# Ledger of designs, part 7: miniprotein binders against USG-1 protein homolog (usg)

Target 1, 336 residues: USG-1 protein homolog (usg), of Azotobacter vinelandii (p96199)
Amino acid sequence: MSPAIDIAIVGATGTVGAAIVEILEERDFPVGQLHLLASPASAGKSVSFKGRNLRVKSIEAFDFAQVRLVFFAAGQAVTRQYASQARAAGCMLVDLSGALPLQQAPRVVAEVNPQVLEKLEAPCQVTSPASQVVALALALAPLRPLVRWRHLGVTACLPVSSLGREGVAELARQTTELLNGRPPKPRFFDRQIAFNLLGRVGDSDTAGHTGLERRLVEESRQVLDAPELKISVTCLMAPVFFGDSLSLAVQASQAIDPSAVRAALERAPGLELIEPDDCPTVIGDAVGQDVAYVGRVRTGVDDACELDLWIASDNVRKGSALNAVQLAELLIKQGR

## First folded at step 26 (miniprotein; from x3 with R24M Y85W M95E)

Design z2
Fold by ESMFold2, last read:
Structure z2 (fold): chain B 336 residues (1-336), chain A 97 residues (1-97)
Amino acid sequence: as target 1 above (336 residues)
Amino acid sequence: SEDQLMELFYRFLRIWFIAFRLMMQGDKEGAIKKLEEAKKIFEEFKRLDPSNPEIKELVKKIDELIEEVKRGDPNALEKVEELLWELFEIFYELEES
């Protein structure tokens, strides 16, 4: 069967990196030596894996020739700094940051476009796309044979965990302050997030779009194999700890058959369709699960060519760490 | 350290919400497993403030919650919500110290 593989996880002390370690254990991935890498400030910490404690090492001292596979889960700057070195050492790369060019490290969702992995030149470089792209692709890919899309509208409600443990801490702190009758003191956000919505995530460029919004457009086009698809995206920060919630509005060139859509979603891998009179939620359904949840499937009020739906998905697990491990599993099964 | 506190809080909170979902779905065995995991994480909070009586009391309340879930007590869901608030207050106090 699959031989053991020596692995490095860059960003092993971060929220997504830790989730990768957990999922490798849960799925009994054929791990040989596991090297946990982080910044010098995080070096020396211990992480449990299969009943053993592994020490986190500084990435600065690490020789990538020791491993065959590297997960990059530490953000764009770290990927840009170390990816070439890891590639030169012969490593396969699974990047979660999106820092590598689309042509060099294509975006892959395991249930949507896995055939892309078969065409990669060794050593393979692949990107697990933004968690919101994983979620929307799981719902929209099954519909490609049914609907020719002209436009996709996305409103993505991001949880504070999308910004890591500091975001989670900030929402908890502000909630405690406000419910105890104290003024909130923002430390991580520039204003109150508790009991509020922030209609922008990150800084915008001169044209008014954030980096994340541009990332969602680019990655969705590639994953859905729809380079001509026009996409409108707004990412907002919601006062929610875990889980992405997405509103999708799809404009097609012809009338949409809702029963055919529901039938396709019922059969879709990685996806669970909720009852028509219900709506999926991140806490009630998605967090901790290996699938995304879709509901509220309906055509437009006056437009049979419009399709509207809602998605709830675990941004840390299915949207990030799990998809990344699934990509690695596929590469190994191919003997790569 | 502050990094350790944030890591423990993140892990506890995530598992707590998963346990809550399992309780709502009637999966007693799964919920108990997650509550036991949450308890282990919360006992590491003791290392950050060993003399804190609220931490000791919360551990006892988690044990009681586990027993309530085992016997199918309808009050278990209300208890999990009450303990979440206590967690937020303990985290806030530890973060300030």
Scores: ipSAE 0.629, ipTM 0.874, lowest interface PAE 1.6, mean pLDDT 91
Fold by ESMFold2, fold request of step 27:
Structure z2 (fold): chain B 336 residues (1-336), chain A 97 residues (1-97)
Amino acid sequence: as target 1 above (336 residues)
Amino acid sequence: SEDQLMELFYRFLRIWFIAFRLMMQGDKEGAIKKLEEAKKIFEEFKRLDPSNPEIKELVKKIDELIEEVKRGDPNALEKVEELLWELFEIFYELEES
């Protein structure tokens, strides 16, 4: 029974910030005062929490000395702008944007590497990694004792909700336009997303990789404690409203025993293994759930040292807001 | 108001898909709970366009769907899909306004 903790949520009007509020209530997190922060344009909105109406405040004048814990659930620029101020005020930080350096705010998935939290200097800074890293780590971490990994190939099919409610609105709008025989009018994306796949999410750097792709590489290595693991990744935008879908191809140094893999996955926390003859889907399984779903566990067509898996996970809940709240729960359990 | 419209649509759509999954899993009590939550959100749509006859009709159809789920009507899943299309049309109309 932990004492109540005063909390600020930065980005409280965004999709992940709103999910954090909901999960804090659902899990009966020991919330003292709850401060909901957003841009000035979003300020003034009322949000219900445990039967009380809370006003969303502008972040610009907020005094972080009022709180002990801050969730940064807005974009990277917002975290970069306010994180030092919050830490200087003595706050623990849970960042979801990935803006803080890996050494300063290590990436933690609650079921995978919670021991990292025990080694943090106060006031603690931690990052809930990209939702795709949460998902892949849940599936791959249980396999670490079974085999030495050499290479990981990731294809991540991202839903439009990964870009927030504007992405969801755009897919719905374009779908309606096309089915009514009208030309689509891209307003949020720079082109048609309905009935299409966009093989890049965000802008590429000079070497051809997006920031998200580089984030997945770096965060996966840290979360899996595999700094030498070679990782290739492609993130694509799928015309799907909610849920990440991932194809994983793992190369190991020795032959993989699929029965041992399935046994490890069956016992893995935060993960549900789907029946061998089936494949998990985001709509049929993952959306709204506290676990990620894994299936299609098989060795390579011509390579017993390759393992292939499919993952479906709720990008907003388990992949983001829930993991962040779980990190906060672990921190307060440690008396931090 | 445009931001409010997008928020309501996002919340409704997400709950609708959760309800759909619960219905496919045979969890009728869970599905009804989520459909009732979706209805409450859709009642908030009325404030954005109080005289819209399609909004009023959709609320009525959600009530009918809830009763069909309570009865175990095998057509309830098909009705969920029909109402999803109607939701898209209503959202599109409100967004154009």
Scores: ipSAE 0.577, ipTM 0.857, lowest interface PAE 1.9, mean pLDDT 91
Fold by OpenDDE base, last read:
Structure z2 (fold): chain B 336 residues (1-336), chain A 97 residues (1-97)
Amino acid sequence: as target 1 above (336 residues)
Amino acid sequence: SEDQLMELFYRFLRIWFIAFRLMMQGDKEGAIKKLEEAKKIFEEFKRLDPSNPEIKELVKKIDELIEEVKRGDPNALEKVEELLWELFEIFYELEES
């Protein structure tokens, strides 16, 4: 058995932080002391772990020298504030926020590019990429031997849970209002989200791209080891509580064999191929699962060099918390 | 506190979607396990607001639902769906209070 290590989870009261606690327990991770950290406002809550109630502590008073590994699951601002301090204390870092630079904390999907971990200098820093990057990388990585990509188009339908609890509350409230014959009153969103698609998530820069869209491009290139890959991405907010839904269009340099693609996807780790007679959904297939689901494998209507895919994946579990725990498992196994 | 209630709601909602998926997939044992987790959330909610009649009713409904799933009641899936909407109404009332 690997020796037990002391761990901190920053953002333990958040969606992803709570899922990390759950997954550490489910996978029997070799946890010594588990320190649950949050903002001062969220401190004092209790979280169950292995039949014990652990008190959530304020991060402001925490000595990172007490732990060997830190999960950052409280957003980018918190990672930027505390990552240097944790590193100076000798902690390994698994960041889920994406706040750390690509070169300093490379993006890793456990089933796609685990070899990147072997090259990290101690104390190791690694990023679990955006959940959409996890999902698309799981589907595309097995196809690398089959086709040379020229362009990747991505439409990512995000759940409101990608924006945290406030997004979930807003969708629930607006839905309740509408179903009761009341006008929806936007509070968290600037407009109706219930029964509506928002064609943008976050603010656009001067070029019309959101921060998330830029992040998906850069993180996808790194995870796929494809720095020259042209990527078009649109992130939209869907009236969906949990799960990422992605439409992928890959332009290849040659005609694609859908049968070879299907055979590669059937063997892919962390992925399940849905049969041609059905289509995966976040509600029906992906929510609470350890794998992403891929379906609708086809070539373009008028282009044999186009590959089109549909992906459903749990943004909280496989897309975030599970991947982060798998990264930590790999680091420990390497004797880090 | 309102924050505690919203946290419980969020936790419940996630569990509900997993339970619902498991029900649709015919995984009775998995569904029961998730519904038992949901019951614990409702019991926690009841402890926070013991006078709330709607929460008391939700606790009763989830207990009945667990027993229906155990029996293989064909209406259990519909009752899982009904439970979601009832919860939405309760949380709406709590947010507007």
Scores: ipSAE 0.552, ipTM 0.826, lowest interface PAE 1.1, mean pLDDT 92
Fold by ESMFold2, fold request of step 27:
Structure z2 (fold): chain B 336 residues (1-336), chain A 97 residues (1-97)
Amino acid sequence: as target 1 above (336 residues)
Amino acid sequence: SEDQLMELFYRFLRIWFIAFRLMMQGDKEGAIKKLEEAKKIFEEFKRLDPSNPEIKELVKKIDELIEEVKRGDPNALEKVEELLWELFEIFYELEES
């Protein structure tokens, strides 16, 4: 019997924070006291948990000594502002924002590198990586024993829900405007997203890379234990409400046997391999599910050392909230 | 409030797409469960505008859809698509209010 643990969820009114609350209930996590925290503007709202309505509190007033586990499901600035207080109070931290240093709060995907948790100094700090890293790691980690990788190319097609409920509202609004013959009026995006693709997510730095693209590179290297791996990433915003879709191109040192790859993927935890000659989709397969979906497994057109594949994954559930709760479950099982 | 409206819309839309997938996969029991969850969320829209006739009508149509799915009506999938459009229009109108 796992002992109950007192928990705070920072960002509890956001889309990922709400999903964490739902998953804690669904999985019967041994929750003691549950403190839901948000900005002062969001304080006073109610969130349902186990048939009760819990009041959301302002994070500014909260004393972290009351809890032993904190989920940081808000933006990076919030984690930077409050993580030291939570750490000083002795709390275990599961950060989803990526604000904590890689060495301090390693990136862990429950099915890929859970052994990292055993080596953490108390109080444990861990990061659930970007949802796209969760997805790609589930597919690529089973292949690590088969071949040595030289390069990884990633094109990540992000849904508007990756920007929260405002992103979802904007796509719905613009779709309605356009289909009613009205000019779209962007409010949240700086231009039309309905029936369009935006080849950049977030602002670029001087070298032309976005923070998210750099995050995917750094986190993928750590999760895959491949610090020397060269990674090329493009993140685009697709006119899709839910679910990440990824194109992966892996270049290896030796020729790749596709049948060995498929066998490894069929056995991989957290992953489902789609039937040959089919392609997974976010709507048809991934949204609402606890696994990522992989398909289109094939070698390169002119290069037997290249492997190409496609992934569909739920960015809010498996890619974020579920992985974070799974990390907490692993920490509790270890008696941490 | 606008925050409540966006939160309800997000929750409803996500469940609606899950229900749609389950219907496409032939999982009638799963689809009914998700449609009932979506209905509960949409009943929260009533609290934002309790006398709104479009909200009342959509709730009724969701009940009718659930019954159609239970009976195995072949047109249930088309009804889901029609109700999605009505949801978008209701959301747009409430957000502009």
Scores: ipSAE 0.625, ipTM 0.874, lowest interface PAE 1.6, mean pLDDT 91

Design z2
Fold by ESMFold2, fold request of step 27:
Structure z2 (fold): chain B 336 residues (1-336), chain A 97 residues (1-97)
Amino acid sequence: as target 1 above (336 residues)
Amino acid sequence: SEDQLMELFYRFLRIWFIAFRLMMQGDKEGAIKKLEEAKKIFEEFKRLDPSNPEIKELVKKIDELIEEVKRGDPNALEKVEELLWELFEIFYELEES
């Protein structure tokens, strides 16, 4: 039914890039030719796709005129370096790094603000937002019509996989060292992460905020279509291998009806509401799933205008690769 | 290489946690499928050190776990925990060598 689309994946050897390849096959995306791109150091590896072994090529020599769609699943520097070339060649871009400005490549969560894609000038540039923004938007967007929000408080507990395979390896290494009675030897983190929490992810600016925290503020406002919403964010690194866990505190201008909130969450696409006497976890619920999980939905201890809730979500799948593929599916459906 | 080791470890660990969840939920078919995927990945570990007896033994134990899950053995969950620790130790030793 759908015409085949020639695709390039930049960062194809990274954890998110590999997940995009898997999801394209899993969902039977109408892939024509698939070009897997990475740095020269990573070139030469093979990745299986639909029974074929595809060689990873160096991005440096790649002619983007060969493809119609590019996923940028590498770091911000790579997107900054190559996005203009890809756009000049006429490619649609789905960036996962967040390097492109909000005005140029708006942030879209497939279940939340897909209508943004309809208004983009071709060739379309879009960003799949930070995985934490994907998760919070799935839970908060259904609530937008119910209350007038004044403030959103976010505490985001990030897994070490948010830093890729090196983060996963470091947590495993330190855990093994400590359980064998040895002092941990941080090699990737600058401190012990095993059995610990690191209250900052990345370097702070002069006002004390990290780049990731500012990204979450900016992207959440855009995705929720709430430019006046005041947002407070703390991102911490947790000793967890996979899955984002978020604490959300919403301040509204009127009393919140918890029954209406639960009804909206039960109907929300991309989201599963957990029973009131339970709490979702990343290992027990979210990892490997195509939905985010929400629970602990309650009004404030002292304030009927406050709403508190907890989210567990797969940072690699739903929060990153799956959302990006869903955006591409929507673009193709629109004939873009 | 160290890069290959980290890639294999990441892929195995992620699938292992998914299999564990499926076992906890009683999804026998899903769990078996994921355990078979995990076994394929761990057989790639053999290429990194083909003579390593701990790697050979873990592959055997994964096969045994798959059979335990197929027959509904209540000890399968305990076996999963045991094998995860063995995986961490194997990864640590391979990384040191």
Scores: ipSAE 0.581, ipTM 0.858, lowest interface PAE 1.8, mean pLDDT 91
Fold by OpenDDE base, last read:
Structure z2 (fold): chain B 336 residues (1-336), chain A 97 residues (1-97)
Amino acid sequence: as target 1 above (336 residues)
Amino acid sequence: SEDQLMELFYRFLRIWFIAFRLMMQGDKEGAIKKLEEAKKIFEEFKRLDPSNPEIKELVKKIDELIEEVKRGDPNALEKVEELLWELFEIFYELEES
């Protein structure tokens, strides 16, 4: 058994942080002392781990020298504030926020580009990419030997849980209002989200792109090792609580064999292929699973060089917390 | 606090969707495990507001539902769905109070 290591989870009270605690227990991760950290406002809560209640502590008073590994699951601002301090204390970092520069903390999906971890200098810093990048990389990576890609188009239907608890509360409240014959009162969103699609998530820059869309492009190129890949992305907010739903359109340099694509996806780690007569959904298939689901594998209507896919994936589990724990497992296995 | 209720609501909602999926897939053992986790959340709600009759009823309903799933009751899936809506109403009332 690998020796037990002391761990901190920053954002332990958040969605992803709580899922990390659960997955560390489920996978019997070699945890010594587990330190649960949050903002001063969220401190004092208790989280169950291996039949014990652990108190959530304020991050402001925490000495990072007490731990070997830190998960950052509290958003970009918290990572930017504390990552340098944790690193100076000698901690390995797994960031889920995407706040660290691409070159300082490479984006890694455990089933796609684990070899990147072997090249990291101690103390290691790695990023678990955006959940949408995890999902699309799991589907596309097995196809790399089959064709050369020229362009990737992505439409990402995001759950409200991607915006945290406030997004979940807003959808639940607005839905309750509508079902009771009351007008929805927007509080967190600027408009109705219940039974509606919002064509943008976050603010757009001067070129009309959101910060998330830019992140998906950059992180996808790195994870897929495809720096020259043209990528277009639209992120929309769906009236869905949990799970990412992705429509992918890939333009290849040559004609695609659908049978070869299916055979590659059937063998792909971290992925389940759904039969052609069905279509995976976040509610029916993906929520709470350790794998992403891919379906609707088809070539273009009149373009044999086009490949279209549909993906359903749990944004909290495989898309975030599970991938982060798998990265930590790989680092520990390497003697880091 | 409102923040504590929101946390419990979120935790329940996640568990509910997993339990619901497991029920639809015919994984009764998995569903029961998740419903037992949901019961713990309802017990936490009851501790936060012990006078709330709706929360007391939720604790009773989840216990009954667990037994129905164990027995293979054909209406168990519908009752899982109903439980979600009841929680939404309770949450709405708590948020607007």
Scores: ipSAE 0.545, ipTM 0.825, lowest interface PAE 1.1, mean pLDDT 92
Fold by OpenDDE base, fold request of step 27:
Structure z2 (fold): chain B 336 residues (1-336), chain A 97 residues (1-97)
Amino acid sequence: as target 1 above (336 residues)
Amino acid sequence: SEDQLMELFYRFLRIWFIAFRLMMQGDKEGAIKKLEEAKKIFEEFKRLDPSNPEIKELVKKIDELIEEVKRGDPNALEKVEELLWELFEIFYELEES
């Protein structure tokens, strides 16, 4: 058994942070002392771990020299504020925020590009990419031997949980209002989200792209080891509580055999192929699962060089917390 | 605090969706485990607001639901769905109070 290591989880009161705690327990991760950290406003709460109640502490008073591994499962601002301090204390870092530079903390999906971890200098810094990147990489990576990609089109339907608890609360409240015959009153969103699709997530730059869309492009190129891949991304906010839903359109250099694609997806780690007679959904298939679900494997209507896929994946578990724990498992296994 | 209620609501909602999926998939044992986790959340709600009759009723409903799932009651799935809406109403009342 690997020796127990002391761990900190930053953002332990958040959705992803709480899921990391659960997964560490479920996977019997070799945890010594577990330190749960949050903002001063969120400190003082208790989280159950292995039958013990652990008190959430303020990050401001935490000495990172007490731990070997830190999960950053809070906002980008928190990672930017504390990552250098944690690194200076000798901590390995698994960042889920995406705040660390691509070259300093490469994006890794455990089933896709784990070899990147072997090249990291101590103390290791790695990023668990955006949950949408985890999902699409799990589906596309097995196809690398079969398909030379020229272009990737992505439509990502995000759950409100991707924006945290406030997004969940807003959808629930607006839904309740509407079902009770009351007009929805937007508070967190600027408009109705219940029974509505929002065509943009976050602010757009002068070119019309959101920060998330740009992140998905950069992180996808890195995870897939495809720096020249042309990628088009649209992120939508869906009236969905949990789970990412992705439509992928891949333009290949040659005609694609759907049967060979299906056979590759069936063997893919961290992925389950749903049969052609059905289609995976976030509610029906993906929520709370350790795998992403792929379906609707088809070529283009009039283009044999196009591959179209549908993916459903839990943004909290496989898309975030589980991937982060798997990265930590790999780092420990390497003796880091 | 409102923040504590929102946290509990969120935790419940996530567990609910997993439980619902497990029910739909016929994983009775998995569903029961998740419903037992949900019960602990309701018990925590009850500790935060011990006078709230709606929370007391939710605790009762989840206990009944667990027993229905255990016996393979065909109405158990419908009751899982009903539990979500009841929680939404409680949450709404708490946010608007």
Scores: ipSAE 0.553, ipTM 0.825, lowest interface PAE 1.1, mean pLDDT 92
Fold by ESMFold2, last read:
Structure z2 (fold): chain B 336 residues (1-336), chain A 97 residues (1-97)
Amino acid sequence: as target 1 above (336 residues)
Amino acid sequence: SEDQLMELFYRFLRIWFIAFRLMMQGDKEGAIKKLEEAKKIFEEFKRLDPSNPEIKELVKKIDELIEEVKRGDPNALEKVEELLWELFEIFYELEES
């Protein structure tokens, strides 16, 4: 197989970074030396990899010339701070934060637009898009040949794990408080999330859109190679620990044949189509899996040119860490 | 530390939901493997409060659950849900300590 390569994971103590380590081992990625990087406050922690305990190092002193490949899984500020240095050292970059411009580090979903990787100039920079974009692209890309799209409506129900361990802890804390007859005491969220829905994720700009909503629009257009597509997005925070759930409404120029859609979805890589009388769920289907799940495929109530469907996907695994590792696998395969 | 507690809780909870799905699917061998992984993570919880009798008891209950899954006991699913609630209570108590 491919020769071993030396790798750094920036954000190795975070939820996605830890998942990258797990997936590299599971998939027997040809890892040479593995450098786990985090803030100075997190340095010295230990992470198991292939029967060895690896010590997490401070990113501040790290010499990127030691590695060929860097995963950036520590958020936008860290990517902005260190990506140029890593690139100057000759590293391939897989960014998960979305901080790098679309032109510099194209968004790629392994099963959807892998050919983009073939034309990147060395050292290659690529972004694994937002987990919701990974999920929607898996379902929508197979449908592109069937009809011409005019509009895509997205409602994305995000789990608290999209905000990392603190989000998960807060939902658990508030649930415990409420079920023990206590008033909830929000510590991480600014209000109650247990048994509630929060109709936005992050702060909105002056036009009323959040950064994540704008990111989903931009990344979806690029991944689907659909620059003309009009996209409407609402991201909400759901009282769910793991897994993205998405409602998609696609409007096309001509009537949509649901049987042709189902046939395309059945053949689609990275995707599992649920039986027509069922609906996928994050707990019952998606969490821990390497595919996204699609169901509720039907035309619009009043419009044969509309297609509605539902997606459940693991935001940490398929939507983030797994897609990122798959991009690295493809880069190795092309002989970087 | 609070960071260690949150990391352990996250890892345990994620594995626990995967084990639950495997049990619902009838994949006993897969479920047992995940429950063993969850137990290892929960053993790390006891380092945060080594004398805590509730933590010791939960470890025993996880072992009992694993044996129930091996036997195909129909009550195993109910027990996994009971233990999840006990985990939430222990996490809440440890955060306050």
Scores: ipSAE 0.601, ipTM 0.866, lowest interface PAE 1.8, mean pLDDT 91

